# Designs tried in a protein design chat: VHH binders against o75319. Part 237

Target 1, 181 residues: o75319
Amino acid sequence: GNHIPERWKDYLPVGQRMPGTRFIAFKVPLQKSFEKKLAPEECFSPLDLFNKIREQNEELGLIIDLTYTQRYYKPEDLPETVPYLKIFTVGHQVPDDETIFKFKHAVNGFLKENKDNDKLIGVHCTHGLNRTGYLICRYLIDVEGVRPDDAIELFNRCRGHCLERQNYIEDLQNGPIRKNW
Short names: E, the ipSAE of ESMFold2; O, the ipSAE of OpenDDE; V2, 0.75 times the mean of E and O plus 0.25 times the DockQ between their complexes.

## First folded at step 14 (VHH)

Design tg40 (framework vhh_etentamig_d1; at its last look DockQ between E and O 0.63; V2 from the best seeds 0.00; counts 0 for: pae E 12.3 > 2)
Fold by ESMFold2, look of step 15:
Structure tg40 (fold): chain B 181 residues (1-181), chain A 121 residues (1-121)
Amino acid sequence: as target 1 above (181 residues)
Amino acid sequence: EVQLLESGGGLVQPGGSLRLSCAASGFTFSNYAMSWVRQAPGKGPEWVSGISYSGGRTYYADSVKGRFTISRDNSKNTLYLQMNSLRAEDTAVYYCAKSLWPNHRSYFDYRGQGTLVTVSS
């Protein structure tokens, strides 16, 4: 069904661009059919997403959708010129190496194709926090050589909410560097 | 207080080599990525190279890739830049910078006087 995801209203819709990166994180946008269960000020549609990005003087060049479902919106609700990629990511557990690799591959491919612009990679799961924060931080640590605590601090500050799942935090801080290829 | 002290610059002929050093103090050096940034006369700062906090990852601007090598010695709080096959366009004041990102092109914290590299016949 069209039930509002648990605690979805508790999170800021869109974070800030993470300085020095091409990332911006947000919670899952909800298509119009969900809006009958929302007050007008609670709505956050795919259109609202793009309006909020424009308000920051930014532009999305890729959306990576980490949800394990397709019920929230259709890719057809997005501008045709913005590539969309679904990476099914199981919640509650540290993402496996294949999922991490797919994420790294998508980001690296985007960066190669977008050398001459400053478009952003939008990343979301349901709340735009735990799975989203984990994979962004994993990329920054493994590919960019950012120290784990610095990656986490940057994500938390720019998202406007702190990573919540302790197993994700522990793996980022204490787990091994993952292979990039 | 953060201090960054660059050295090793000088006058060199095209095709020559120089090794730059940066002595760091006032912060835990091994907790930060480091970068080299250069500024040619009349131009803005240009990121040259970066290195992760452990030294395991290195990054280079396209204009210097293959000619320059960044390294660090965390036990001596020192950053290095080996510059080979120098060209006239490498002439600049070189600064080391403390950074969050070894490959970030725009956000640097540099406080030193820099060290002048002049490549000329």
Scores: ipSAE 0.000, ipTM 0.251, lowest interface PAE 12.3, mean pLDDT 87
Fold by OpenDDE, look of step 15:
Structure tg40 (fold): chain B 181 residues (1-181), chain A 121 residues (1-121)
Amino acid sequence: as target 1 above (181 residues)
Amino acid sequence: EVQLLESGGGLVQPGGSLRLSCAASGFTFSNYAMSWVRQAPGKGPEWVSGISYSGGRTYYADSVKGRFTISRDNSKNTLYLQMNSLRAEDTAVYYCAKSLWPNHRSYFDYRGQGTLVTVSS
């Protein structure tokens, strides 16, 4: 259906670019059919996403959608020039190795193909926080070699909200490094 | 105040070896990734090697893989670079650099004064 996700309104629509990375996190944009259930200032459509990114003087080069549903918006709502990748990611539990690998592979592929520009990797789940934060931090930790607490702090600061799920935080801080191939 | 002091540079013949050291102070050394970067005359800076905060992971530029080894002693706040099989093209000023990133992503907030390495017959 077209019900607004729980607590969706509580989160900033778009974070800021994470310094030293190509990542930007945001909450899920909602297609037009959701607007009738929102106040004008609460609306956040795919179009609004791109407008907000431009306001930051940035450009999206890839969108990674981590939601476990397809009801929020359609890939057709995005510009054709911006690739869209769906990685169905179950909420509340630490993503499995396959999901982590898919995410890493997508990011690495993008970086390889976009060395000549500064376009961003936009990542979102429902709220653009927990699943999104985990996978971005997992990448920074496993692939970029960033200290876990630094990765988490950087993400939280840039997203404007802190990771909430203790199991995610614990796994990032103390869990094993996941293989990159 | 963050301080990074490189040492160990000098003149060496091709095929020779050198070991660089970097003494760090003014910050919690063990919390930060460290890197070596170099700059040859007339060229821009080049990332050489990086090591994670714990020393558990190391990274190398393709140009030095198999020849250079980065390491650290967090109890001594010291970063090392063992350079073997040195080549003329390795001639450069080598800098110790502090960063969140141990790999080739050149995002550093501090670097030392550098130490000169000259590889020549």
Scores: ipSAE 0.187, ipTM 0.643, lowest interface PAE 1.9, mean pLDDT 93
Fold by ESMFold2-Fast, scan of step 14:
Structure tg40 (fold): chain B 181 residues (1-181), chain A 121 residues (1-121)
Amino acid sequence: as target 1 above (181 residues)
Amino acid sequence: EVQLLESGGGLVQPGGSLRLSCAASGFTFSNYAMSWVRQAPGKGPEWVSGISYSGGRTYYADSVKGRFTISRDNSKNTLYLQMNSLRAEDTAVYYCAKSLWPNHRSYFDYRGQGTLVTVSS
């Protein structure tokens, strides 16, 4: 079978909406075939994701999947009404300019098409932390003009976990603005 | 608005015991995980222990497992840390922290002055 991702159980399934934005971050949902390896209270399927978001009185309008694999769940496990976008993003290294551009383009397109509602952009990688936090913060800094430390603090607080990868934090604080919009 | 008030610290001999308390206000206590975080002189903060919103799950740093017990009383909005078999290395200011998740990888919202625990011979 399939193994549970390393340290996946160490992380909160779904964070809170980041105030002033349309972003919500979460760890990768695991399809039903993984549940035999999980206690009931550890399960976090695609269905569980939507239930937890509904419990916060929020609604997903887009899911951006940053994992470099398709083994955890399939797009067909999601409601047909919620668009799914896959951006293959390698872990450990700072996402490249092409990946950053694709993320910005997807977010801007969603916001333009959803001016009349308050639906959220759900973003995840494996733990919903490093790649996820980097790209959300990069968007806030480069497009919305948020100060790097403020973007990082907002993400950390709302995700419920601090960005762990020092090279990502360093790039957000001291790296150049990516003017690739 | 969120307020956390730690108490129960003091000077104790090695091998002694202390019970810390944290009175929480300004938020719905029963909806959040809670943690204890300590900071020893000249060192960075170290997560000590965490407890789920219901009290059904508890987590401990390896340095305190078997010696410390975290508990909560949601009817009183109070968090506790029972510390037994205290060692010199446990000397620190102890902070009560609000969190969304009850382990060492959590974002910790700790705002009080803390309570000082000094273990010395």
Scores: ipSAE 0.645, ipTM 0.841, lowest interface PAE 1.6, mean pLDDT 92
ESMFold2 (binder alone), look of step 15: mean pLDDT 83; pTM 0.860
OpenDDE, second read of step 15: ipSAE 0.127; ipTM 0.586

Design tg41 (framework vhh_etentamig_d1)
Fold by OpenDDE, second read of step 15:
Structure tg41 (fold): chain B 181 residues (1-181), chain A 121 residues (1-121)
Amino acid sequence: as target 1 above (181 residues)
Amino acid sequence: EVQLLESGGGLVQPGGSLRLSCAASGFTFSNYAMSWVRQAPGKGPEWVSGISYSGGRTYYADSVKGRFTISRDNSKNTLYLQMNSLRAEDTAVYYCAKSLWPTGRSYFDYRGQGTLVTVSS
C-alpha cells in the first residue's frame, strides 16, 4: 500500500556526509503515489534525494536500501548511473552476520571500484536511522577500527538524529567484532 | 584547547633510527584514534600510521610497513612512532594527528606543528 511509514515525517530527509567516510544516510524516499498523502514540504522523492545531495555539493555513487519492503520506490526511479543495492534487513533486531557481511562486502567493493572519485555511499532504511546507523557503525568499528562511541556519535551528529534502539547501541558498544570476509 | 606537540625529529643517516613522540592535551586522549602523517618538501601530506584508541590495532602505509611502529601510552597522553631502517624518502615533517579512526581515510581534527626528520648521508 501507499501508507506513509509511521513517524517518517519526524526525521530529516537527508543527513550529512560523515567526515572521513563515503557514507551519507537518509530516510526512505517515497515515490510519487505517496505525495497525495503529504504536504508539499513533507514530500521526499527519489528526485528530491538527488537534489538535496547536490545541494551539499556531493554525488551519490551507490544506494544501499536496507528496507524490508519494495513498496516505497522503484530502482527505475533512480538515475541509471547510480547503482542500487537491496539488502533486505529486518527491523528492530540486530542484523545477522550474513546481513552484516553483505553490507561490508558491498561497501568494500564500492570503495575498491571508486578509488578515483569521491562519490558517496547512500544508505537508508525506513527512517535512515537505526538499521542504517547500526550497519554503518558496525562497518566503522569492525573494518576501520573506530571506537564504538565515536562511531555512534559521528553517525548521530551527521544524521541529525540519534540511534534509538538500545539493542543496536549495546551490540555496537559491547558486542563482538563480526567477520569481515 | 586541543594541543599536540611532536618531538624527536632530527638528522639521521640512511639505515638509522628515530623515535618520535607526541604529547597530547586538551581532550580525552584515550577516546581517540591517533595517526602520524608526514609532508615531504614539494609533496602533499601522506598518512603514515594509525593506532586505535586502545592501542589494540595498528595500521601502516605500505611505504613504512615493517620499518615503523606506532604505539601509545594513554596514561601519559603520549603517541609514539619508532622509525627504523630510515630512507632518504622518509625525509619529511612528521605530524601527530587526532582522528576519528586510525586509517589513511581519516580526516584529522587537529594536528601538531610537526617535527622535522631528515635522512641524509
Scores: ipSAE 0.120, ipTM 0.560, lowest interface PAE 2.3, mean pLDDT 93
Fold by ESMFold2-Fast, scan of step 14:
Structure tg41 (fold): chain B 181 residues (1-181), chain A 121 residues (1-121)
Amino acid sequence: as target 1 above (181 residues)
Amino acid sequence: EVQLLESGGGLVQPGGSLRLSCAASGFTFSNYAMSWVRQAPGKGPEWVSGISYSGGRTYYADSVKGRFTISRDNSKNTLYLQMNSLRAEDTAVYYCAKSLWPTGRSYFDYRGQGTLVTVSS
């Protein structure tokens, strides 16, 4: 489809690199067919994403797409040099253990393969906020040992928007730490 | 104002042991991960070990794994590094560092003045 996701225009296209990590979060890029419904300054295509990352003096080494659809853009819309990983993640509910495990495995694999460079892991859902923020924070808490409130604050500051879903925030703060990933 | 005060360094023979301490003030110690970072003469800084805010998770550089033990006492706002089986290669200034997470790929927003450890005959 050609319809703009609800509230997509309400969010900044791309955040800042989260200092001390390889993560950068952004909202879903929209392929050219969506541009007829956008003002020029509202456009955020895959090409626009890479231009904005380069403007920050950063380079993407992996994109993790958490949307539950492939309608917004296709992997072939990305540079062939950047790996793309799809993890179908349902919105609104806290991601299940299998989804959390897949995310952790992908991040750990990227870091092991890219220890000799500073390339970033780009993570997005539809708005680059709730599912994206949850999984990044979950990784920082479970794998890196970050205190939940600090992980959330760091994500919010760097994304430029605060996590909105209370159930996600409560799970991050009070949920179990999974050590068998 | 964040203050970190390292102590416990000194001259020790190869195979010897030392215990480093870091007294922290000016922030809620129990809310932050802590790390030990060292810098050998003529080298860049090297992360040595990290510990989570609660003390429930510890991490070590491969070069010190099995020889060094990091610990903390949140009631005393103090970080420790027990160093056993010391080698000449462990000679460095050791810094206490505050961070949001305990791993060696984290940034360090504060560090102390350091304590010198010299392993030599």
Scores: ipSAE 0.013, ipTM 0.421, lowest interface PAE 8.3, mean pLDDT 88

Design tg42 (framework vhh_etentamig_d1)
Fold by OpenDDE, second read of step 15:
Structure tg42 (fold): chain B 181 residues (1-181), chain A 121 residues (1-121)
Amino acid sequence: as target 1 above (181 residues)
Amino acid sequence: EVQLLESGGGLVQPGGSLRLSCAASGFTFSNYAMSWVRQAPGKGPEWVSGISYSGGRTYYADSVKGRFTISRDNSKNTLYLQMNSLRAEDTAVYYCAKSLWPTSRSYFDYRGQGTLVTVSS
């Protein structure tokens, strides 16, 4: 249905580029059918997403959708020039190794193909916080060698909200490194 | 309110040149990519050219590469299209468009009323 996700209104629609990376996180944009249930200032559509990205003087080169549903918006709502990748990711649980691998593979592929530009990898789940933050931090830790606390702090600061799930935080700080390839 | 006002269209002979302008208002012009699109009589809209927010990147349809040049002056909130070596097939109404993405596959949220370009001997 077209019900607004719980607490969706409480989160900033778009974060900021994470310095030293190509990542930017945002909450799920909602297609027009949701607008009737929102105040004008609360609306955040796919169109709004791209406008906000441009206002930051950035460009999206890839969108990774981690939500476990397809009811929020359609890939057709996005510019055709921006690849859309769906990685169904269950909420509240630490992503499994396969999900982590898929994410890393997608990011690495993008970076390989986009060496000549500075386009960003946009990542979102429902709130663009927990699943999104975990996978971005997991990548930074496992692939880029960033210290867990540094990765988490960087993500939180740039997203404008802190990771909330203790199981995600614990896994990032103390969990094993996952395979990269 | 977003406004885009095109100008510079007219009648020109094949091989001639025209320069189109688009005056933008109602939004922070320098933050957004812009595009030119055209629509010929009896045909659907065609993306012509796009430019990034800063002007650092430009994009062209294959049909106009080497002949058209897109540019912008952010201090004047103006978009330009220099059209050289014009052909009969370039005849169309040309629209300035506020773009989600400045490529041939772009999505536009606003466009102007257009300016007519007629290439004829």
Scores: ipSAE 0.018, ipTM 0.295, lowest interface PAE 7.5, mean pLDDT 92
Fold by ESMFold2-Fast, scan of step 14:
Structure tg42 (fold): chain B 181 residues (1-181), chain A 121 residues (1-121)
Amino acid sequence: as target 1 above (181 residues)
Amino acid sequence: EVQLLESGGGLVQPGGSLRLSCAASGFTFSNYAMSWVRQAPGKGPEWVSGISYSGGRTYYADSVKGRFTISRDNSKNTLYLQMNSLRAEDTAVYYCAKSLWPTSRSYFDYRGQGTLVTVSS
C-alpha cells in the first residue's frame, strides 16, 4: 500500500515562482508513511514543501491539488492557515471545460482576496508537470492574454522540466480559448 | 534530530524580571514560528507567547500581554522571552516549542526540557 508514484523520483520537488504571476509548481508531497522507501535526500513531505518554499523567500497562500487520489497526503498534513483545494483530474487527457473553469475560479478568487500580499498559489499533480503545467498555462493564455509559446516556455523554465504530453501542448498552442460556462 | 534547550529560569521576587533563552538545532530555525508554553504545578500547559518565522509578528496570551516580550535571533538559532513585572501566578516550568507547521502557532511537534521560573517572596 504505500508505494511511491512511478517516476516521482525523476522530478525536482519544487520549481521556482513564475515571474509576473503568483504561481509555483511542484510534485506531489508524500506523507511520512512513504519515507521508508526513500533515501533522506529523496524525501518530500508536506513540511519539506513549505521549507523549500521558505528557502526561496516565498510564502504559500493556496494549494491546488490536481491528483485523482487522496493517498499521498491528506489536507490535515498542511498548515491550518493555508487553504487547500482538490480538483480531481485524470492523467493523459486534456482537462475538460468544467475542470478548467474550477481552476480559473479558484485562481481568480485567491487573487481578489490576496491583493494586499504576495502569497503564492501552489499547484501540483503527481509529477507537477503535465496536468499542472496545462492548467497554469491555460489560465495565463485565456485570462492573462499570454501567448501560448511564451506561457509554455515560462512554465518549463520555472518548473525545471518540459511539458511531456503532446496533446496538452497542442491544445495550448492551437486549441480554443475557454470562456465561462 | 530536533533539539531545544531552555535556560535563564530561577527564583525571583514579585515585580522582578528574568530573560529566558532557547537554543535550537536540528532544523531550519528561520523557517518556523516558535512559542513559549508554560506549565504551573498541578495544571495543564498554557500557551504564553508566539513569534513568526521572521520575527515580524508577535503574539501574547492576555495574562502576560504588556509584561512579556518574545524575540528571536535567526542568525544564532535562539529564541528569547523577556519577562517583566513577574507575579506569583507566573510560577511554572517554561518550555520552548517548535511549531508543527512552518506558519502554525497552534500545533507543536517538539518542546524542550523546560526551565523553572519561581516567583515568590
Scores: ipSAE 0.000, ipTM 0.107, lowest interface PAE 16.7, mean pLDDT 86

Design tg43 (framework vhh_etentamig_d1)
Fold by OpenDDE, second read of step 15:
Structure tg43 (fold): chain B 181 residues (1-181), chain A 121 residues (1-121)
Amino acid sequence: as target 1 above (181 residues)
Amino acid sequence: EVQLLESGGGLVQPGGSLRLSCAASGFTFSNYAMSWVRQAPGKGPEWVSGISYSGGRTYYADSVKGRFTISRDNSKNTLYLQMNSLRAEDTAVYYCAKSLWPTYRSYFDYRGQGTLVTVSS
């Protein structure tokens, strides 16, 4: 239904571009049917997402949706010019190797095809924090060779919120590198 | 305050060798990837080499592979670049750069004043 996700209002709608990357994280935008349950200033629709991105003088080139549901918005709510990728990702647990690989593959594919522009990879889960942060950091660590603590700090700073889940943080800091292919 | 001080530059003949050093201070050196970047006269900056925070991974531009070796001593807060088989095209100001990545990125959070390397017969 149109139930507002728990604590959804507590998070900034859109983070900042992560310097040195093409990533930007945001919380899940909600389709119009959710607006009746929100104050005007709390509303964050797919349209609002794109407006906020433009306000940052950026442009989305890809949206990766990590939510485990399809009830929040429809891909049809997005511009046709922006590819939409759904990677169903279970919350609260460290994503499995397949999920990690799917994410890495999607990112690498985008980067390969978008070398001639500076469009961003928008990534979101429900809050745009834990699952989103884990997978972005996992990519930076495994693929880009970034130190785990640096990746985490960079994400937290740019998202405006810190990763909350200890199991994600622990896995990023001390867990094994996942295969990139 | 972050400080990066490069040294070891100078005039060398083609085929010669130089070893650059970078003394770092004002931050936890062992927590950061470090890179060497260079800028030749009339050209834009070029990433040369990078090394991970622990020193376990090293990266090189194609133009210097097999000739240059990057290393670090975290106990001394020092970054090194051993340059062998130097060529005229290696002439540039070489900068030590602090970064989250051991590879080239458009964003470096800090770099030194540089040391001039001139390769000429």
Scores: ipSAE 0.473, ipTM 0.791, lowest interface PAE 1.0, mean pLDDT 94
Fold by ESMFold2-Fast, scan of step 14:
Structure tg43 (fold): chain B 181 residues (1-181), chain A 121 residues (1-121)
Amino acid sequence: as target 1 above (181 residues)
Amino acid sequence: EVQLLESGGGLVQPGGSLRLSCAASGFTFSNYAMSWVRQAPGKGPEWVSGISYSGGRTYYADSVKGRFTISRDNSKNTLYLQMNSLRAEDTAVYYCAKSLWPTYRSYFDYRGQGTLVTVSS
């Protein structure tokens, strides 16, 4: 469908690269069929995403799509040279261990294969906030050893919006570390 | 006032060992990742090793992996670097650094005065 996601217009399209990491977070790009419901300055297509990343002097090497739908854009809307990974993640509940493991595996694999460049891992859900912020922070805490409060603060600052789901924040601060293997 | 004071540097022969220490004050040491960074004469800085805030995760540059061991004692606000099988190429000023992450992509928001390690016959 052509319905704009609830509150999608309330969020900045793309955050800043998270310093010390390869992560950049953004809200879901919307294919051309959605543009009839948007003012020109509100448009954020897959093409707009890549233009905004380039304006920051950055380059995407991987996109991880955490939405539970394929209605917003198709992988075919992305440049053929950028790998696309879909991890179907339901909203509202803390992602399960299988989802967390898939995310960690994808990130670790990308970093191993991209040692000689500085390309970014782009991560998005619908708003680029709760599922996106949770999985990025979970990776930083579990794999990189970042303190939970520091990971959350860094994500909030670079995304330009604070994590909203209290159950996600609680799990990041006080939940168990999920061991990846 | 954040202060980092390195010690333990000196002259050592190739194949020898040396232990560096860094005494931290002016911040909650247990809340931060820590790193060792070195700078050889005429070269830019090189990240050597990093350790998470809890000490549960350690990271090493490929050039030192298997030879160096990073550790910390949060009760003493002290960071350590045990250096074994030293090579002439390890000659550098070694800096203790407060960091947000313990990996080679970390930013250092404070570093100490450094301690000179010379590996020579």
Scores: ipSAE 0.005, ipTM 0.314, lowest interface PAE 11.2, mean pLDDT 87

Design tg44 (framework vhh_etentamig_d1)
Fold by ESMFold2-Fast, scan of step 14:
Structure tg44 (fold): chain B 181 residues (1-181), chain A 121 residues (1-121)
Amino acid sequence: as target 1 above (181 residues)
Amino acid sequence: EVQLLESGGGLVQPGGSLRLSCAASGFTFSNYAMSWVRQAPGKGPEWVSGISYSGGRTYYADSVKGRFTISRDNSKNTLYLQMNSLRAEDTAVYYCAKDLWPTKRSYFDYRGQGTLVTVSS
């Protein structure tokens, strides 16, 4: 149904752009049907997302949706000018190599096609934290050569919340580099 | 106290080779990406090459690709740039820089004093 995701209200709607990258992380936007269960100041619709990004003097060029559901909002709720990519990821588990490869391929393709602008890649799961932070950090470590602790610190600072899943943190710090891009 | 000390520059003829070194101290060298940046007389800085914290990835400006090789020795806290097939347009002061990113638009947290490379007959 129209149930608000667990702890969704506990998280900042949108983080800040991660400096030196094209990434911005946020929690899942909720379509209008969820608003009856929210106070006006708690609402975070697709429209609210784009307004908050614009308030930071940024522009979205791609949204990557990592949720394992389609119930929170529809792609049709997004501007037609912003591509939408769904990558189904299961919560609690470290994303598998196929998922990591798909994420890296999407990011690399966007960057190649957007070399002449500064548009952002918006990434979200339900809370915009664990799956989102893992895949962004995995990209920075594997593709951009960033040290794991630095990638995690940058994500945590810009998102405004720290990665919570110890298995995700452990994989980022000590796991193998995924050479599948 | 972060310190970077470049060396190995000098006068070389076109087609010649030089190897630059950068000795790093005052920070955990293996935690940072490193870059080489050059500044030619009367021009702004140009990023030349970058290397990841582990040495596993290297990046080059199109102007030097195939001629220059970046490397590092984390046990010695030293960054290197092997420069082959040198051209007059490679004449510049070469700086090493620590950064989070090994790519061409990296922010440079600290630059050393530089080492002059002159390519002339």
Scores: ipSAE 0.006, ipTM 0.210, lowest interface PAE 11.6, mean pLDDT 86
Fold by OpenDDE, second read of step 15:
Structure tg44 (fold): chain B 181 residues (1-181), chain A 121 residues (1-121)
Amino acid sequence: as target 1 above (181 residues)
Amino acid sequence: EVQLLESGGGLVQPGGSLRLSCAASGFTFSNYAMSWVRQAPGKGPEWVSGISYSGGRTYYADSVKGRFTISRDNSKNTLYLQMNSLRAEDTAVYYCAKDLWPTKRSYFDYRGQGTLVTVSS
């Protein structure tokens, strides 16, 4: 259906590029059919996403969608020049090793193929916070060797909302490193 | 509708202390991180401190580390900021904000009216 996700309106639409990385996080854009239930200033469509990214003088090179549904927007709503990757990720629980690996693999593949540009990896779940934050931080920790607290702080600062789920935070800070291959 | 009401500001001497409070309504307070931000006269807004939804994690700007303490009481829907060892440069209007403060462009989206803190001899 076209019901607005709970608390969706409470989150900033788009964060900022994470310095030193190619990541940018945002909440899920909603297709036009949702606009009937939103005030004009609350609307955030795929088109709005790209406009906001451009306003930051950035360009998306990849979108990773971590939502566990396909009802929010269609990949066809995105420019053909920007690849779209769906990784179904269950909310409120630490992603499994397979999900983590899929994310890492996608990011590494993008970086390998985009060494000659500065395009961003856009990552979102429903709110662009918990699942999104965990996987980005997990990558920074496991692959880039960033201190967990530094990764979390960096993400929180750039997204504009705090990674809140204690199980995610605990796993990032004290959990084992996941395999990168 | 999100509503935030700051209080506790006032005039203090350098080295003094103040405790700010923020009463929150219009949303499930315990589900969200909260932050304090401030804006000094003639300056842009500055993020000061943040706290996770449960209070388990706290964050501070370098300028206030060791002097300020953020806390919350979810049963009262209230956010606090204990300010010790106050300095002249801490003079500002202090705002309570829902979630963490992202960047300069997104300031004031979810904040109250603020409370004035003046540090002067």
Scores: ipSAE 0.005, ipTM 0.237, lowest interface PAE 12.3, mean pLDDT 90

